VHH binders against Mucin-19 (Muc19). Designs and how they scored, part 24

Target 1, 175 residues: Mucin-19 (Muc19), of Mus musculus (Mouse) (q6pze0r851to1025)
Amino acid sequence: STCHVYGEGHFRTFDGESYSFDGLCQYTFLEDYCGQENGTFRILIESVPCCENGLTCSRKVIVTFQDQNIILQDGKVTAVQTAESTDCRERSANLYSIHTVGLYLIVKLLNGIILIWDKYTKVSVILDPSWQNKVCGLCGNNNGDLKDDFTTRHSSVAAGALEFANSWKTSQECS
Short names: E, the ipSAE of ESMFold2; O, the ipSAE of OpenDDE; V2, 0.75 times the mean of E and O plus 0.25 times the DockQ between their complexes.

## First folded at step 11 (VHH)

Design k08 (from i01 with S105R; framework vhh_7b18_3; at its last look DockQ between E and O 0.74; V2 from the best seeds 0.00; counts 0 for: pae E 4.6 > 2)
Fold by ESMFold2, look of step 11:
Structure k08 (fold): chain B 175 residues (1-175), chain A 120 residues (1-120)
Amino acid sequence: as target 1 above (175 residues)
Amino acid sequence: QVQLVETGGGLVQPGGSLRLSCAASGFDFSSNDMGWARQVPGKGLEWVSYITSGSSTKYQDSVKGRFTISRDNAKSTVYLQMNSLKPEDTAVYYCAAGEYLWDSRGFDYWGQGTQVTVSS
């Protein structure tokens, strides 16, 4: 199962639904919380516009996974722990790996999620099959059914992509 | 049916320029990475340049600064602008497409090739 976004907000969900949305806020690309507090990860995205031409120049990606905060920005990956740890080096080495293949920077998480970034506008996520029906966000719900891919944060099916995508904004104060 | 059709090859003098075009059909062009490879006489197939669906580009060292890859998603076409051509650039040039450059299968689709000959 693969979800991606590229260019000026051209999305393809895990189930194959394509839509365009180029919002200027931070949005939930993918998470397993889905309206509850028992989730284990979030992947957030932001579009970064070019100052001179106003088109999308890059994307910032923020991954929260256990006590790790992994940030993909400006062609670089940084990772910080958000909590005190008794064995930070071994904990970090056990949770994720980062490597480059071709033009892509790849972050593999222990939970079976692979994040792929071309260091520019294209962000992709590949899910292990075990994540079927367990995720939500701009990437849809990965249930094999296109009819409910526009399920909002409020668990309703939106009439179109705009309502759907805006429901995944992480701050309602952003417009 | 997936098709990649290369055009723009031909015979040119050293130092000259050519622009190759690859018209694509039968798949979702805008979500695929595109690239060019070449078959140099007496050698194997070698990659030349790639462009992702996000417009990130990469070039083989021997063509950097001389070749420019670009894409036009509205026309489902990828281009290779070849400047300052040298006799060593003589080859059959192939257009290729795939969902990701790093996919273990490599590029999923290939064109029939177009001949580029650089000689005086």
Scores: ipSAE 0.221, ipTM 0.613, lowest interface PAE 4.6, mean pLDDT 82
Fold by OpenDDE, look of step 11:
Structure k08 (fold): chain B 175 residues (1-175), chain A 120 residues (1-120)
Amino acid sequence: as target 1 above (175 residues)
Amino acid sequence: QVQLVETGGGLVQPGGSLRLSCAASGFDFSSNDMGWARQVPGKGLEWVSYITSGSSTKYQDSVKGRFTISRDNAKSTVYLQMNSLKPEDTAVYYCAAGEYLWDSRGFDYWGQGTQVTVSS
């Protein structure tokens, strides 16, 4: 299953719902926390406007996986160990891999998630079947039911895209 | 039915310019990557340029600085502005679409092509 965002906030969820939303905040694109304390990954997105006309020129992506923050920004990928990690164990060298194919940067996580970024506005996430009905965010819940794709952070089904997307702000103070 | 219709080809002198257009229909244009490839008779198909749905662009080295690819999602049209044309640019130019255009092999749909001839 694949989720996409591109252009001025055009989304296609894993279950095939299409909607448009172009907010200026940081949003949860995909995660497995889904209102619970325990989770293993989080993908955040931010639109980067053009300086000259305010249109979206790029899309910043932050991937939190294990003790790594992987940041896609300015056509580059950077990875930083989280300061919150207190593990004294030697880190696994194969938590993720980075590939460049054409214009695309591809991040493959050990958990079976693939992130594809064209270094501008197009971000895609590919999930293996094991992630069915185990995720939430702007990409939906990947449960095969398009009718509940607008499941909010609060586990309700929003009536529209705006309500849905706003629920996935990382900070409700941002407007 | 998917359709890609190229226009704008023709005969031009070296150093001249052409603007190719490709009108697309039958698929979600805005979510697809678009591109151009060209083929000289008797030779293989080579990619020229492509533009992602996120408006990222890539060019073959031989056309960098001379060609510009762009798209208008409202019109479901992709363009190829061709400046400083050379005789070696003579070919049939094909419009193409795909979900992810890694290279010329990533194209899923193809137009019928438009002839571009650069000759003095």
Scores: ipSAE 0.442, ipTM 0.771, lowest interface PAE 1.4, mean pLDDT 91
ESMFold2 (binder alone), look of step 11: mean pLDDT 83; pTM 0.838

## First folded at step 12 (VHH; framework vhh_7b18_3)

Design l01 (from k06 with F107W; at its last look DockQ between E and O 0.94; V2 from the best seeds 0.00; counts 0 for: pae E 3.3 > 2)
Fold by OpenDDE, look of step 12:
Structure l01 (fold): chain B 175 residues (1-175), chain A 120 residues (1-120)
Amino acid sequence: as target 1 above (175 residues)
Amino acid sequence: QVQLVETGGGLVQPGGSLRLSCAASGFDFSSNDMGWARQVPGKGLEWVSYITSGYSTKYQDSVKGRFTISRDNAKSTVYLQMNSLKPEDTAVYYCVAGEYIWDSSGWDYWGQGTQVTVSS
């Protein structure tokens, strides 16, 4: 299953729901926490507006996976080990891999998640079938039911895209 | 069915300019990557420029600084502004489309092409 966002906030969830949302905050694109404390990964996205016209020029992506923080920004990828991690950096080499194919930067996580970034506004995530009904965020819940794709952070089903997307702000103070 | 229709080709003198257009239909244009390839008779097809659905662009080295790719999703059209044209730019130019254009393997669809001839 594939979820992607591109352009001025055009989304397609894993279950195939399409919607548009162009917020200026940081949002949970995909995670497995889903209201629980024992998640294993989180993918955050932020729109980066153009200085010239205010349109979305790029999309910053932050991947938190185990003790790794992978940041996709300004056409580059940086990885920082979290301060809480006691693991050796050498272990990081086994947690993810980074590839450049044409225009795209591809991050493959050990957990079977593939992130594809065109270094601008297009971000895609490909999930192994094993992730069915185990994720949440702007990408939906990947449960095969398109009707509940707008499941909010609070486990309710939003009436619309705006309500849905706003629920996935990482900070409610951001508007 | 998918259609890509190229226009804007023609004969131009060296140093001249052309603007190619590709009108697309039959697929979700906005979510697809678009691009241009060209072929000289008797030679292989070569990529010229790509633009992703996220508006990332890439150019072949030989056209960098001279060509500009852009897209208009509202019109389902991709453009190639070609400036400072050289005789070596003479080719049939094809509009290409794909969900992900990694390389030429990402060319899922193409048009019939438009002839560009640069000659004095």
Scores: ipSAE 0.863, ipTM 0.932, lowest interface PAE 0.5, mean pLDDT 93
Fold by ESMFold2, look of step 12:
Structure l01 (fold): chain B 175 residues (1-175), chain A 120 residues (1-120)
Amino acid sequence: as target 1 above (175 residues)
Amino acid sequence: QVQLVETGGGLVQPGGSLRLSCAASGFDFSSNDMGWARQVPGKGLEWVSYITSGYSTKYQDSVKGRFTISRDNAKSTVYLQMNSLKPEDTAVYYCVAGEYIWDSSGWDYWGQGTQVTVSS
């Protein structure tokens, strides 16, 4: 199943719901916490505006997975251990791999999550089948049912995309 | 059904310019990657340039700095501005599309092609 965002906030969820949301804050694209403290990953996303015209020039993507903090921005990917490392080459080799095909940077995590980025505004996530019914965020819940795709951070089903998407903001300070 | 219709091909002298257009229909243009490939006489098919739905662009080294790809999602049209044309740019140019254009294998949809001839 695939979720993506492109351009000025055009989303397609894992279950196929399309919506537009042009928010300028940081949002949860996808996570497995879903109201619990025992999650294993988060993928956060931010729009990066062009200084010249204010349109979206790129996206910043932040992946937290195990003790890794993987950042996609400025056409590059950077991985940083969060607390300590014994050997960053050995630990990174065990947790993720990075590939380049054409325009795309592809980050494959050992947990079955594949992140695809065109180095600009297009960000996609592919989940293997083990993640069915186990995720939440701007990408929906991956349960094959469009009726609850707009489930907010607080487990209510929103009537529209704006209420849904704003519930996934990671900082209440931002508006 | 998906349709990709190229226009703007023709005969031009070396150093000249030409603009190709490709009008698309039958799919969600704004969510798809678009591009151009060319069939060079006596050689194989090669990619020229592509632009993602996210506006990221890539150019083959031989055309970089001379060609510019762009897209207009409101008109469902992709363009290739070709400047400083050389005889080796002579080819049939094809508009291509796909959800992800990774390389030569990501081209799900093809146009009919338009001839570009650079000679004096």
Scores: ipSAE 0.328, ipTM 0.706, lowest interface PAE 3.3, mean pLDDT 84
ESMFold2 (binder alone), look of step 12: mean pLDDT 84; pTM 0.847

Design l02 (from k06 with Y55W; at its last look DockQ between E and O 0.89; V2 from the best seeds 0.00; counts 0 for: pae E 2.7 > 2)
Fold by OpenDDE, look of step 12:
Structure l02 (fold): chain B 175 residues (1-175), chain A 120 residues (1-120)
Amino acid sequence: as target 1 above (175 residues)
Amino acid sequence: QVQLVETGGGLVQPGGSLRLSCAASGFDFSSNDMGWARQVPGKGLEWVSYITSGWSTKYQDSVKGRFTISRDNAKSTVYLQMNSLKPEDTAVYYCVAGEYIWDSSGFDYWGQGTQVTVSS
């Protein structure tokens, strides 16, 4: 199952819902917290506008997985261990792998999640079947039901894409 | 069905320019990567350039600085501006499309091709 965003906010959820949204805030693209405190990963996205025309030129992606923060930005991947982690860097090497194929950066997490980034606006996430109905965010809930893909952060079903996407802002102060 | 129709090929002198166009239909153009490959008769296929649905571009080293790929999602068209053409650019140029183009792989769809001949 694949979710992706590209261009100026064109989304396709894991369950196949298509919608457009081009917000300027930070949004939860995908996570398994889903209103609970015991999540294991979170993928955030931010649109990076062009200086010239204000269109979306790129997307910044932040992956939080265990004690690792993986940042996709400016065509590069950087990884930062969280300050709270006492684990060795060597252990981090087993948590994820990074590959470059063509112009794509591919991040493979130990939990079976694959992130594909074209270093610009195209971001894709591939989930194995084990993640069915275990995720939430802009990518939907991956439960096989397209009708409830717009499940908000508050576990309600939004009437439209705007309401849905806005619910997944990481900060409600951002507008 | 998927169709990729190339236009703009022809005969040009060295140093000249051509602009190839590829009109696409039968698939979601905006979500797909688009590109160009070329083939000289008797030789293998060579990827020339591609542009992702996220507008990332890549060029073969041999055409960097001379060729420019672009896309118009509203027109479902991908373009290849070819400047400073060289005899070695002579080939059949194919429009290609794919969900993910990985250099010479990831081509899911092909056009019929357009002949580009660079000769004095």
Scores: ipSAE 0.863, ipTM 0.932, lowest interface PAE 0.5, mean pLDDT 93
Fold by ESMFold2, look of step 12:
Structure l02 (fold): chain B 175 residues (1-175), chain A 120 residues (1-120)
Amino acid sequence: as target 1 above (175 residues)
Amino acid sequence: QVQLVETGGGLVQPGGSLRLSCAASGFDFSSNDMGWARQVPGKGLEWVSYITSGWSTKYQDSVKGRFTISRDNAKSTVYLQMNSLKPEDTAVYYCVAGEYIWDSSGFDYWGQGTQVTVSS
């Protein structure tokens, strides 16, 4: 299943719901926490506007996977392990790989999640079938039911995209 | 039914210009990558240029600086402006589309082609 965003915030969820949302904050694109403490990853996105006209020029993508922070920004990818990690062997477990094909940067996580970025505004995530019913965020819940694809962070079903998408903001201090 | 229709080909002298257009229908144009490939006589098929749904562009080295790809999502049309044409640019040019166009693969949809001939 595939979820993507491109351009001025044009989203398609894993279950095929399309909506537009052009927020300037940081949002949860996809995670497996979903209100629980025992999640294993988060993928966050931020729209990066142009100084000219305020249009979206790019997207910053932040992947948190175990102790790794993988940052896609400015056409490149960097990985930073937190200072709180003391287990070097866990970092050596090959938790992710990074590939380039044409203009696309591809990040493959050990857990079966594939992130694809065109180095500008197009961000896509591909999940293998084992993730069915296990995720949440701007990409929806991947449960095959379009009627609850607008499930908010608070587990309610929003009537529209604006309420749904704003519920996935990671900081309420951003406006 | 997906349809890609190329126009704008023809005969042009070396150093001249042509603008190719590709009108698309039958799929979600705005979410797809678009591009151009060409069949060069005696050399086979090669990619020329593509533009992602996210506005990233790439050009084959032999056309870089001479060709410009663009898209108009409102008209479901992709363009290739071809300047400073050379005899080696002679080919059948195909419009291509796909969810992810890699350098030489990922083409879900193909046009019928338009002939470009650069000859003195």
Scores: ipSAE 0.396, ipTM 0.736, lowest interface PAE 2.7, mean pLDDT 85
ESMFold2 (binder alone), look of step 12: mean pLDDT 83; pTM 0.838

Design l03 (from k06 with I101F; at its last look DockQ between E and O 0.85; V2 from the best seeds 0.00; counts 0 for: pae E 2.9 > 2)
Fold by OpenDDE, look of step 12:
Structure l03 (fold): chain B 175 residues (1-175), chain A 120 residues (1-120)
Amino acid sequence: as target 1 above (175 residues)
Amino acid sequence: QVQLVETGGGLVQPGGSLRLSCAASGFDFSSNDMGWARQVPGKGLEWVSYITSGYSTKYQDSVKGRFTISRDNAKSTVYLQMNSLKPEDTAVYYCVAGEYFWDSSGFDYWGQGTQVTVSS
């Protein structure tokens, strides 16, 4: 299953729901926490507007996976080990891999998640079938049901895209 | 069915300019990557320029600084502005589309092509 966002906030969830949302905050694109404390990964996205016209020029992506923090920004990828991690950096080499293919930067996580970034506004995530009904965020819950794709951070089903997307702000102070 | 229709080709003198257009239909244009490839008769296909659905662009080295790719999702059209044309730019130019352009093999759809001839 594939979820992607592109352009001025055009989304397609894993279950195939399409919606548009162009917020200026940081949002949970995909995670497995879903209201629980024992998640294993989180992918955050932020729109980066153009200085010239205010349109979305790029989309910053932050991947938190175990003790790794991978940042996709300005056409580059940086990885920082979290301060809480006691693991050796050498272990990080086994947690993810980074590839550049054509226009795309690809991050493959050990957990079977593949992130594809065109270094601008297009971000795609490919999930192994094993992730069925185990994720949440702007990408939906990947349970095969379009009707509940707008499941909010609070486990309710939003009436619309705006409510849905706003629920996935990482900070409610951001408007 | 998917259709890609190229226009704007023609005969131009060296140093001249052309603007190619590709009108797309039959697929979700906005979510797809678009691009241009060209082929000289008897030679292999070469990619010219790509633009992703996220508006990332890439150019072949031989056209960098001279060609500009753009897209209008509202019109389902991709453009190639070709400036400072050279005789070596002479080719049939094809509009191409795909979900991801990993390489030249990533083209899912092709137009019929438009002839560009640069000659004095």
Scores: ipSAE 0.859, ipTM 0.928, lowest interface PAE 0.5, mean pLDDT 93
Fold by ESMFold2, look of step 12:
Structure l03 (fold): chain B 175 residues (1-175), chain A 120 residues (1-120)
Amino acid sequence: as target 1 above (175 residues)
Amino acid sequence: QVQLVETGGGLVQPGGSLRLSCAASGFDFSSNDMGWARQVPGKGLEWVSYITSGYSTKYQDSVKGRFTISRDNAKSTVYLQMNSLKPEDTAVYYCVAGEYFWDSSGFDYWGQGTQVTVSS
């Protein structure tokens, strides 16, 4: 299943719901925490507007996966390990890979999640089938049911995209 | 039904310019990557340029700096401005569309093609 965002905040969820939301804060695109404290990953997304016209000119994507922070910004990818240094070779195992095919940067995580970015505004996430019913965020919950795709961070079903998407801000101080 | 209709081809002298247009219908244009491929006599089919639904662009090295791709989502139209044309640019040019364009694949929909001939 695939989730997309492109242009000025045009989203398509894993379950096929399409909506538009052009917020200027940082939001949870996809995560497996979903009300638990023992999640394994987050994908956060930010829109960068074009000067005063407010249209999206770029996106910043932040992937946290185990002890890695992978940042997609300004047409480039930067990966930083956040864990303390260790001499143990099992920590040098490649937990993710980064590939370039044409315009696309592709980040493949060991856990079956693939992130595709056109280095500009188009971001896609592909989930392997094992993630069914295990995720939440702007991409919906991947349960095959469009009725609850607008499930907020607090487990309520919003009537519209604005309430739904704003519930996924990572900081309440931004508005 | 998906349709891609190219216009703007023709005969031009070396150093000249042409602008190709491709009008699209029957699919979600704004969410698709759009582009141009060409069938070069004696060489076969090659991609020329593409522009993603996110407005990222790429050009084959042989046309970089001479060709410019753009899209107008409101008109469901993609353009190829071709400047400083050379005889080796002679080809049938096809408009192409797909969800993801890799370098030489992902072309799910094709137009009928328009002939561009560069000859003195």
Scores: ipSAE 0.361, ipTM 0.689, lowest interface PAE 2.9, mean pLDDT 84
ESMFold2 (binder alone), look of step 12: mean pLDDT 84; pTM 0.844

Design l04 (from k06 with A97T; at its last look DockQ between E and O 0.82; V2 from the best seeds 0.00; counts 0 for: pae E 4.0 > 2)
Fold by OpenDDE, look of step 12:
Structure l04 (fold): chain B 175 residues (1-175), chain A 120 residues (1-120)
Amino acid sequence: as target 1 above (175 residues)
Amino acid sequence: QVQLVETGGGLVQPGGSLRLSCAASGFDFSSNDMGWARQVPGKGLEWVSYITSGYSTKYQDSVKGRFTISRDNAKSTVYLQMNSLKPEDTAVYYCVTGEYIWDSSGFDYWGQGTQVTVSS
């Protein structure tokens, strides 16, 4: 199952729902917290506008997985261990791998999640079947039902894409 | 079904320019990566350039600085602006597409091609 965003905020959820949203805030693209405190990963996205015309030139992606923060930005990947982590860097090497195929950056997490970034606006996430109905965010809930793909951060089903996407802002102060 | 129709090829002198167009249909153009490949008779198909649905571009080294790929999603068209053409650019140029062009399997579809001939 694959979710992706590209261009000026064109989304396709894991369940196949398509919608458009072009927000300027930081959003939860995918996570397994889903209103609980015991999540294991979070993928955030931010649109990076062009200085020239305001169109989306790129997307910044932040992956939080265990004690690792992986940042996709400016065509590069940087990884930062969280200050709270006491784990060794060597252990981090087993948590994820980074590959370059053509112009794409591919991040493979130990939990079976694959993130693909074209270094610009296209971000794709591939989940194995084990993640069915275990995720939430702009990518939907991956439960096989299109009707509830717009499940908000508050566990309600939004009437439209705007309401849905806005619910997944990481900060409500951003508008 | 997927259709890719290339246009814009022709005969030009070295140093000349051509602009190739590819009209695409039969699939969601905006969500797919598009590209150009070329083939010289008796040789294999080689990629020239591609542009992702996220508007990231990549060029073969031999055409960097001379060729520019672009896309118009509203028109379901991908373009290849070819400047400073060289005799070695002579080939049939194919419009290509693939959902994941980064995959080792390469492009999934291509058109009939358009002939580009660079000669004095």
Scores: ipSAE 0.752, ipTM 0.884, lowest interface PAE 0.6, mean pLDDT 92
Fold by ESMFold2, look of step 12:
Structure l04 (fold): chain B 175 residues (1-175), chain A 120 residues (1-120)
Amino acid sequence: as target 1 above (175 residues)
Amino acid sequence: QVQLVETGGGLVQPGGSLRLSCAASGFDFSSNDMGWARQVPGKGLEWVSYITSGYSTKYQDSVKGRFTISRDNAKSTVYLQMNSLKPEDTAVYYCVTGEYIWDSSGFDYWGQGTQVTVSS
């Protein structure tokens, strides 16, 4: 199943719902926490404006996975370890792989998540079937039911995309 | 049902310019990657340029700096501005699309083509 965002915030969820949302904060694109403390990953997304009017020039993607922060920004991928150590190379050796096909940069995570980025505004996530019914965020819940795709961070179903998407903002101070 | 119609080809002198247009219908244009390929006489097909639904662009090395691809999602149209044209740019140019254009062979749908001829 595939979720993507492109352009000025045009989303398609795993279950096929399309909506537009052009917020300027950081939002949860996809996670498995879903209101619990015991999740294993988060994918956060930010629109990066260019020019004076705040139009989207690119997107920054932050993946937290097994004490790694994998950052997609400015056409490149970097990894930053958050664990207490001075040598992080050996810990990340088998957690993810990165390669390029055409203009796409592809990050494959060990947990069956594939992140695809065109190095600009288009971000896609493909899920291994094992993630069915286990995720939440701007990409929806991947349960095959379009009627509850707008499930907010607080487990209610929003009537529209704006309420749904703003509930996934990671900081209430951003407006 | 997918339809791609190219216009803007023709005869032009070396150093001249042309702008190709491709009108698209029968699919969700704004979510699909678009591109241009060309058939050079006596050679195989080759990719020229493509633009993702996210506006990322890529150009074949031989056209970088001379060609510019762009898209207008409101009009379901992709453009190729070709400047500083050379005789080796003579080809039939095809508009192409797919959900993801991964490389030079990932084009799922093709237009009928438009002839570009560069000669003095």
Scores: ipSAE 0.278, ipTM 0.677, lowest interface PAE 4.0, mean pLDDT 84
ESMFold2 (binder alone), look of step 12: mean pLDDT 83; pTM 0.843

